VH-VL binders against PH domain leucine-rich repeat-containing protein phosphatase 2 (PHLPP2). Designs and how they scored, part 12

Target 1, 249 residues: PH domain leucine-rich repeat-containing protein phosphatase 2 (PHLPP2), of Homo sapiens (Human) (q6zvd8r785to1033)
Amino acid sequence: SHGLAEMAGQRNKLCVSALAMDSFAEGVGAVYGMFDGDRNEELPRLLQCTMADVLLEEVQQSTNDTVFMANTFLVSHRKLGMAGQKLGSSALLCYIRPDTADPASSFSLTVANVGTCQAVLCRGGKPVPLSKVFSLEQDPEEAQRVKDQKAIITEDNKVNGVTCCTRMLGCTYLYPWILPKPHISSTPLTIQDELLILGNKALWEHLSYTEAVNAVRHVQDPLAAAKKLCTLAQSYGCQDNVGAMVVYL
Short names: E, the ipSAE of ESMFold2; O, the ipSAE of OpenDDE; V2, 0.75 times the mean of E and O plus 0.25 times the DockQ between their complexes.

## First folded at step 8 (VH-VL)

Design b01 (framework fv_adalimumab_6cr1; at its last look DockQ between E and O 0.01; V2 from the best seeds 0.00; counts 0 for: pae O 10.8 > 2, placed apart)
Fold by ESMFold2, look of step 8:
Structure b01 (fold): chain C 249 residues (1-249), chain A 122 residues (1-122), chain B 107 residues (1-107)
Amino acid sequence: as target 1 above (249 residues)
Amino acid sequence: EVQLVESGGGLVQPGRSLRLSCAASGFTFDDYAMHWVRQAPGKGLEWVSAISSNSGSIYYADSVEGRFTISRDNAKNSLYLQMNSLRAEDTAVYYCAKDTYYQEWGDYFDYWGQGTLVTVSS
Amino acid sequence: DIQMTQSPSSLSASVGDRVTITCRASQGISNYLAWYQQKPGKAPKLLIYYASTLQSGVPSRFSGSGSGTDFTLTISSLQPEDVATYYCQQYDSYPLTFGQGTKVEIK
């Protein structure tokens, strides 16, 4: 089961969206995603509506998670078409399926992301980050790549004045500074894996991984857990769109 | 079984032109980006150029930009490299390489042709 | 451009030895690194992609590790058919670049 909370904060539009399918691909797996367009609602909505179908097609072409997850991101990037020329979105996708080594008795989790949405696994009560933050501020190697490629970094710390993200779906006019290739992480799930938290940039700017896990670890209702995360971020001063999803494992 | 067969190599004088071809079979050619990679005799591998599945994106190494033109004909399952203003340092075996992604972005290469030798000598 | 530096440039080892080859990127490439094997007079063959994922049909004695800037290819028990030159390649961003190669020989 899952719970999703999205709050506009002080903004007049909600540019964060999510997808959740507790039963995916004839009930054998589950898919969860979060998308953040910063100032645009269009790309997150497109990804919310299409990305699970793209994943469904790609898993039929390959059993290798690094292949089908990378292809899912690149196909989704291409399918944005004209909407993705000047607009971009952070994208985070989590796929849970039977473990290929022992599918009858265990599951695995594959997480892929571009941008600044993050997934954190609660394993034995401790946070395990499963995503990479693709931003100028938080990823020095990405920041150096962008500078070495002679991008303009404006004084507000944005690539060509547009985004803090070094990887996104869309923003194709900023290639090769902004890349759509995701970070991909896989882990087998065990009894020690309690829950998974997905959140956008605004959530994680205001909550540490440990704070987030501790806040929701003993909350029985995942919707209440997700709302608690967003409310905590707002109580710590978040005025931007904030989104959280809590998935019980 | 995927097969890539390069042709069109040979001996050519500096400043002249040559056109390489790569015939593809055993996969859906128009679903994949394609690349040229070269290897000077006794030397390592150097990426040369890439073209997306629909020709919408084209990329070149700095060493060949402005002189080489990559193209493809999806109806003929063929990849091409037009090589103008050839220099001695362009002497290499030229490989046709298949991208593993559907779309227009460089990646790793799961299949390679056997190569065609281009020798540029005065 | 991302420079890929391999070491050693060549090595000789006995059949059954563990062989390691390293590859260092001049900037972070996440896990977007592939390894290729090229036997003398032949085209390259893909061994490993995404730093550690073994290509179908490649013997399990080959493995890859690393992330970011530092990567390793390991042959757990060298076989006579493994005599080749090995290349790493980053595919994180354009232009795509290769290491200079590591020649592996049997003593």
Scores: ipSAE 0.006, ipTM 0.610, lowest interface PAE 9.2, mean pLDDT 88
Fold by OpenDDE, look of step 8:
Structure b01 (fold): chain C 249 residues (1-249), chain A 122 residues (1-122), chain B 107 residues (1-107)
Amino acid sequence: as target 1 above (249 residues)
Amino acid sequence: EVQLVESGGGLVQPGRSLRLSCAASGFTFDDYAMHWVRQAPGKGLEWVSAISSNSGSIYYADSVEGRFTISRDNAKNSLYLQMNSLRAEDTAVYYCAKDTYYQEWGDYFDYWGQGTLVTVSS
Amino acid sequence: DIQMTQSPSSLSASVGDRVTITCRASQGISNYLAWYQQKPGKAPKLLIYYASTLQSGVPSRFSGSGSGTDFTLTISSLQPEDVATYYCQQYDSYPLTFGQGTKVEIK
């Protein structure tokens, strides 16, 4: 089961969208996603509508987690470019599927992300981050990559004055500086895994992983849990669009 | 070099119409939202209207809503403001301004035209 | 609508003086604030964006600070060429709104 909350904050538009399919790939798996267009409403909605279909096709082509996720993002990125979309979006996908390879686990979780959306697993009451945000300020390797490619970085850390994200879906015209290459992590799910939290940039800017987990561990209703996270973020001064999804495992 | 050149201003009577134009050059016009900002004589700046790069989103100030129409022709690198039912309070220098990067919210303006004066008087 | 209130409306200072202009938003706008300089008879010029980022080509004596509702433009050492009216502008949401302006003069 899952709960989703999205709050616009002081803004009158919501640029965060989410995907939740408790039954995926003929009912044998589940897929959850979050998309953040920052100030764009269209692209997150488009990804909400299309990315699961792409994933479904890719998982049929490969059983390798890294392969089908990477391809999912690449294909999605390409489709956006072909459609003439010039804007970019953060994208997070969480795919749960049966895993019979590990005798200690019945299911596996694969998480892939570009941009600033992140997933956190609650394992044994502790947060396990499953995403990576490529920040020019905090990631020297990524910074060097874009510099080597002769990118112009503004004082506000925008690549060519457009975006701070060096990994995202969209902005195809900013290749090779902006890449649709996701961070991918896979983990078997165990009995110690309690829930999964998906959140956008605004959420994680205001809540630590630990705070988020502690806030929802004892909430019975996943929707209430998601709302609680958003409300908590707002209480800490979040004025931007905030989105949270809580998946009970 | 980015250049914005407004035209179409002049003296007009109340209730009449006027159409302003802005010719843009020096940047990829169809990638950016464009704005009109006006300034009454001796007064401050007032945002008037915005149009997204693809004309999919349009915004107006309450003061001009229903009377003014913003439009653009990307093929001609031109921005327009159709002003109907003009009032004395519409008297101002009208600037076209370039958005830095359109993402539906609008941003700050990195380039401005020289402005064109619209005077509404009986 | 988000109202932007500048203070003072006008000021006069000597060359070399530190000048501070404040802008207050009626609601939180994060750092979505820009500052413009407008000299007499000219179009506005962008000085600062995202509350504190200096536009390319703008002298370093200009700086911006603040977040949320309270913002400040500072000229560390006022120069004769800085005589102008300064405006803050929020771009958190539509309608975009400006402060009423601050006229800066030299004594």
Scores: ipSAE 0.007, ipTM 0.523, lowest interface PAE 10.8, mean pLDDT 91
ESMFold2 (binder alone), look of step 8: mean pLDDT 95; pTM 0.963

Design b02 (framework fv_adalimumab_6cr1; at its last look DockQ between E and O 0.05; V2 from the best seeds 0.00; counts 0 for: pae O 9.8 > 2, placed apart)
Fold by ESMFold2, look of step 8:
Structure b02 (fold): chain C 249 residues (1-249), chain A 122 residues (1-122), chain B 107 residues (1-107)
Amino acid sequence: as target 1 above (249 residues)
Amino acid sequence: EVQLVESGGGLVQPGRSLRLSCAASGFTFDDYAMHWVRQAPGKGLEWVSAISGSGGYTYYADSVEGRFTISRDNAKNSLYLQMNSLRAEDTAVYYCAKDTYYQEWGDYFDYWGQGTLVTVSS
Amino acid sequence: DIQMTQSPSSLSASVGDRVTITCRASRGISNYLAWYQQKPGKAPKLLIYYASTLQSGVPSRFSGSGSGTDFTLTISSLQPEDVATYYCQQYDSYPLTFGQGTKVEIK
């Protein structure tokens, strides 16, 4: 089961969206996603509506989790079409399926992301980050890449004055500075894996991974858990859109 | 069966121009980005240029930017490289290479042509 | 630009030997790494993509491993037809760059 909370904060638009399917791919798998368009609501909604179908098609063409996740992001990026020319979105996708390669585990989890949405696994009560923050501030190697490619880093620490993210779906007019190629990680799930937290940039700017895990570990209702994460971020001063999803494993 | 056949290589003096062609068959040409990759005699591989499936985006290695122009004619299933202001260091076998992903960049190459030799010598 | 450094530049081994070729990126490229085989007078042939995934039709004695900056290509039992030059290529970002090549010979 899962719970999702999204709060606009001081903004009059909600540019964060989420995807949750507890029953996916003939009822044997699950998919969860979070998308953040920063100031645009259009791309997160398009990804919310389309990305599960793209994943379904890609898993039928390859059994390799790196291959089908990378392809899902690249195909979804392409399918944004004209809407993705000037607009971009952070994207985070989590796929849980039966793990036929590991008899010690019944399921595996594959996480892929571009941008600044993050997934954190609670394993034995400890946070395990499963995603990468693609930002100029937090990824020096990505920052160096965009500088080597002659991008302008403006005084507000943005690529050509547009975004702090070095990877996103969309923003095709800024290629190759802004890339759609995701970070992908995969792990077998065991009895020690308690829950998975998905959150946008605003959530993780205000809560540490440990704080987030501790806040929700013993909350029985996953919707209440997700709302707790968002209200904690707001109590710490968050004024932006904040989104959280808690998935019980 | 995917086939890529390059043509247009030859001997040319420095400062002159040459136009390479690549005829493609066995796949839906306009679905895929295409690349030129070159190899100087006895040396390694060097990526030269890329063009998107629609032809709307082009990219070049620093060593050729401003001198070479990649283009495509999707009605003729053909890829081109216009090479101007040729230099001795442009001497190489030039390969036409198919990207692995349709209309978005996969940026690794599942099929290559046989290559065409360009020799720039006075 | 991301520099790709291969080692060794050449090697000679007997039929049946295990052969390992390494490739190092000047900065992290995740798993966006391909390996190619080029026989004399021929075009390169794709062997491996995403660092470890074998291209269809490639013999199972070839394998790839690594992520980030350090990658290896392994031939578990060298065969006479494996005499070639091997190249790694990063495709994390433009410009696309290749290693300088590793020439593999029998003896």
Scores: ipSAE 0.049, ipTM 0.652, lowest interface PAE 8.0, mean pLDDT 88
Fold by OpenDDE, look of step 8:
Structure b02 (fold): chain C 249 residues (1-249), chain A 122 residues (1-122), chain B 107 residues (1-107)
Amino acid sequence: as target 1 above (249 residues)
Amino acid sequence: EVQLVESGGGLVQPGRSLRLSCAASGFTFDDYAMHWVRQAPGKGLEWVSAISGSGGYTYYADSVEGRFTISRDNAKNSLYLQMNSLRAEDTAVYYCAKDTYYQEWGDYFDYWGQGTLVTVSS
Amino acid sequence: DIQMTQSPSSLSASVGDRVTITCRASRGISNYLAWYQQKPGKAPKLLIYYASTLQSGVPSRFSGSGSGTDFTLTISSLQPEDVATYYCQQYDSYPLTFGQGTKVEIK
């Protein structure tokens, strides 16, 4: 089961969308996603409608989680381009599927992300971050990559004055600085895994992973949990679009 | 520095087979699709084949479909073109070309090898 | 397949002249168009991508414009080193296709 909450910020436009499919791939898995277009409303919606279908096709082509996720993001990126989108979006995709490789686990979780959306797993009451945000400030290797490509970095750390994200879907004209290459992580799910939290940039800017987990661990209704997270973020001064999804495992 | 070096070209008779290789360096090879583009003597450029970074997707021009096979070994940073049932019209300089990061979109070529000549003649 | 038609097939101009090459796609390809320069005996070199974005290291005298079906490569002031054959290429969809090329010479 899952709960989703999305709250518009001061701009009163919702640029966050989400995907939730408790039954995926003929009922053998589940897919959850969050997309943040920052100021763009169209891209997140497009991804909401596209990513699951692409994933479904890719998982049929490969059983390797790194391969099908990477391809999912690449194909989705292509579709955005084909749709004439010039802007970029953050994208987070969580795929739960049966896994017989580990006798201790019945399911595996694969998480892939570009941009600033992140997934956090609650394992034994502790947060386990499953995403990586590529930032010029925090990732020297990524910064060097961009610099080596002779990117112009503005004072506000934007690539060519457009975006601070060096990994995202879209912004195709900013190649090779901006790449649709996701961070991918996979983990077997165990009995200690309680829930999964998906959140956009605004959520994680205001809540720590620990705080988020602690806030929702005792909430029985996933929707209530998601709302609580957003409300909490707002209480801490979040003025941007905030999105949270809580998936009970 | 990105480098692409083709090899394997030569003179062959019609109906024979030839395998081209392209050695890549200077970039993360498996992140990029790779292409073969050919140019007949005194003629224009013709796209031949493409393969995704992972090797999961392949594309062919109609003129070579069923006869040519593109493949790659990411561990060796190598691209290959198996050419079977060669015809006189396959005579060309064959270039390996690096795609941009985008798999099936943005398929322009930022780097090219120097090419290898394939001559099909009786 | 998308056919790319370049015009003219060849041209001769003087140093300093403005040179324009056109490329027409058989159907709309948005801005998924690249231009290449090929000098004799050399591999092609990327000049423009996304119809109008100049590749790094390419002189600013080169520019591209257009969208949909009609595209233009412009050399604002032709230089001796610009003697080459130029090709457009669409990457809207497979199969990728090139124009037939335009040979540019100096008078």
Scores: ipSAE 0.006, ipTM 0.531, lowest interface PAE 9.8, mean pLDDT 91
ESMFold2 (binder alone), look of step 8: mean pLDDT 95; pTM 0.962

Design b04 (framework fv_adalimumab_6cr1; at its last look DockQ between E and O 0.04; V2 from the best seeds 0.00; counts 0 for: pae O 9.4 > 2, placed apart)
Fold by OpenDDE, look of step 8:
Structure b04 (fold): chain C 249 residues (1-249), chain A 122 residues (1-122), chain B 107 residues (1-107)
Amino acid sequence: as target 1 above (249 residues)
Amino acid sequence: EVQLVESGGGLVQPGRSLRLSCAASGFTFDDYAMHWVRQAPGKGLEWVSAISDNSGYIYYADSVEGRFTISRDNAKNSLYLQMNSLRAEDTAVYYCAKDTYYMEWGDYFDYWGQGTLVTVSS
Amino acid sequence: DIQMTQSPSSLSASVGDRVTITCRASRGISNYLAWYQQKPGKAPKLLIYYASTLQSGVPSRFSGSGSGTDFTLTISSLQPEDVATYYCQQYDSYPLTFGQGTKVEIK
């Protein structure tokens, strides 16, 4: 089961969308996603409508988690380009499927993200971050990558003055500086795993992973949990679009 | 600065094996697909093989399929080409080339090594 | 496989001349085409990608055009340092393929 909350804040428009399919791939798995277009409303919605279908196709072509997930993002990125989209979006996908590799686990979780959306697993009451945000300020390797490609980085840390995100879906014209290459992590799910939190940039800017987990661990209703996270973020001064999804495992 | 340095070339007899290596530096190696491209003496460029960033996708030219094996060690920033059952027509300078992309699509090559010469002769 | 056919195979021109090299694909490849320059005894160097985008550091006298099946590399004013063999390469699909090359010389 899952709960989703999205709040526009003071912006009065919602540029965050989410995907939730408790039954995926003929009912053998589940997929959850969050997309943040920052100031763009269209891209997140488009990804909401398309990425699950792409994932479904890719999982049929490869059993390797890294391969089919990376391909999902690549194909989705290309589709955006073909559609003429000039803007970019953060994207987070969480795919839960039966685990065939680890006899000790019934299911596996694969998480992939570009941009600023992140997933956090609550394992034994502790947060386990499953995403990575590529920041030019905090990731020297990524910074070097874009510099080596002769990117122009502005004073506000934007690549060619467009975006500070070096990994995202969209902005195809900024290739190869902006890549649709996601961070991918896979973990077997165990009895210690309680819930999964998906959140956008605004959520994680205001809540620590620990705080988020603690806030929802004892909430029985996942929708209430998601709302609580957003409300909490707002209470800390979040004025931007905030999105949270809580998946009970 | 991006650097690609090939090694392992030499003179071999037909039917023998040779392993080429490419040492990469100056960029995040595991973010890019890598390629081997060869050039016979006085001839044009011929794509040989490609390997994706995580080795999930591998492609070969028909001319080397079944005989050559491309591999990479991201921890060592190294690309390899195992060449078996070498033929006279395999004689060429072998270049390590960096892709601008990372997945199965493949792309153009923004950086090349200086190449290593492989001569197959009886 | 996609065959790339370059023309001419060789040409000789004077310094300052406009030079044009053509590359034709056996099928449509959109703009997934790159041009390389290879000087004698050296590795190829990327000049243009996506048919018309100039690689950083490449002189502006180089330009590329075309889409689909027909592509052109142009040197607006040939310089002595431009003596080289030029190759087109498609990256629409595997296997990646090159043109046979065009040798450019100075008269």
Scores: ipSAE 0.011, ipTM 0.551, lowest interface PAE 9.4, mean pLDDT 91
Fold by ESMFold2, look of step 8:
Structure b04 (fold): chain C 249 residues (1-249), chain A 122 residues (1-122), chain B 107 residues (1-107)
Amino acid sequence: as target 1 above (249 residues)
Amino acid sequence: EVQLVESGGGLVQPGRSLRLSCAASGFTFDDYAMHWVRQAPGKGLEWVSAISDNSGYIYYADSVEGRFTISRDNAKNSLYLQMNSLRAEDTAVYYCAKDTYYMEWGDYFDYWGQGTLVTVSS
Amino acid sequence: DIQMTQSPSSLSASVGDRVTITCRASRGISNYLAWYQQKPGKAPKLLIYYASTLQSGVPSRFSGSGSGTDFTLTISSLQPEDVATYYCQQYDSYPLTFGQGTKVEIK
């Protein structure tokens, strides 16, 4: 089961969208995603509507988690078409399925992301980050790559004045500075794995991983848990769009 | 069966031009990005250029940008490399390489041609 | 550009030996790493992609591991037909770059 909360904060648009399918691929797996368009609402909505179907097609072509997740992101990037030419979105996708490669576990979790949305697993009461933050500020190697490729880094620390992200779906006019190739992490799930938290940039700017896990770990209702995360971020001064999803494992 | 056959290599003088071709068969050519990769005699592999399935995205290594032009003709299942202003350091075996899976952005190569030798010397 | 450094540059081993080749990237490349085998006078052949995924038709004695900057190709039991030069290649970002190669020979 899952709970989702998305709050506009002080902004007049909600540019965060989420995807949740507790029963996916003939009821065998589950899919959860979060998309943040920063200032655009269009691309997160397109990804919300399309990425699960793309994943379904890709899992039919490969049983390798890394392969079908990477391809899901690249195909979804292409399917944005002209809408993705000048607009971009952070994308985070989590896929849970029966684990045929590890007989000691009945399920595996694969997390893939571009941009700044993050997934954090609660394992034995402790946070385990499963995503990479693709930003100029938080990833010096990505910042160096973008500089080596002679992108303009403006004073507000943005690639060509457009985004702090070094990887996104869309923004194809800024290629090769901004890339759609995701970070991918896989882990077998065990009884120690209690819950999964998905959040956009605004959530994690205001809550540490430990704070987020502790805030929701003993909340029975996942919707109440997700709302608690968003209201905590707002109580700490968040005025941006904030989104949180809590998935109980 | 996937096959890639390069042609058009030979001996040329510095400053001259040469055009390489790669004939593709055994797969749907216009679904895949294509690449040129070269290997100087006795040396390692060097990526040269890439072209997307519809020619919408084209990339070059710094060492050849401005001098080499990659192109493709999807109706003829053919990939080309026009090499202008050739230099001695362009001497290499040139391989045609197929990108992987139906995507613009695989960027690793599941099939390679046999290569064609380009020798640039006076 | 991302520099790929292989070690060793060459090695000689007996049939049946375990062979290990390493590849180091100058920047993090996540798991966007492929391994190729090239026999003398022949084109390269893909062995491994996404750092650890075995290409179809490649013998199971080949395996790959690593993420980030440090990667390893392992041949669990060297066979005579494995005499070749092995290259790693990153495909995290353009330009695509290869390691300098590791030549594997039989004693």
Scores: ipSAE 0.073, ipTM 0.676, lowest interface PAE 7.2, mean pLDDT 89
ESMFold2 (binder alone), look of step 8: mean pLDDT 94; pTM 0.953

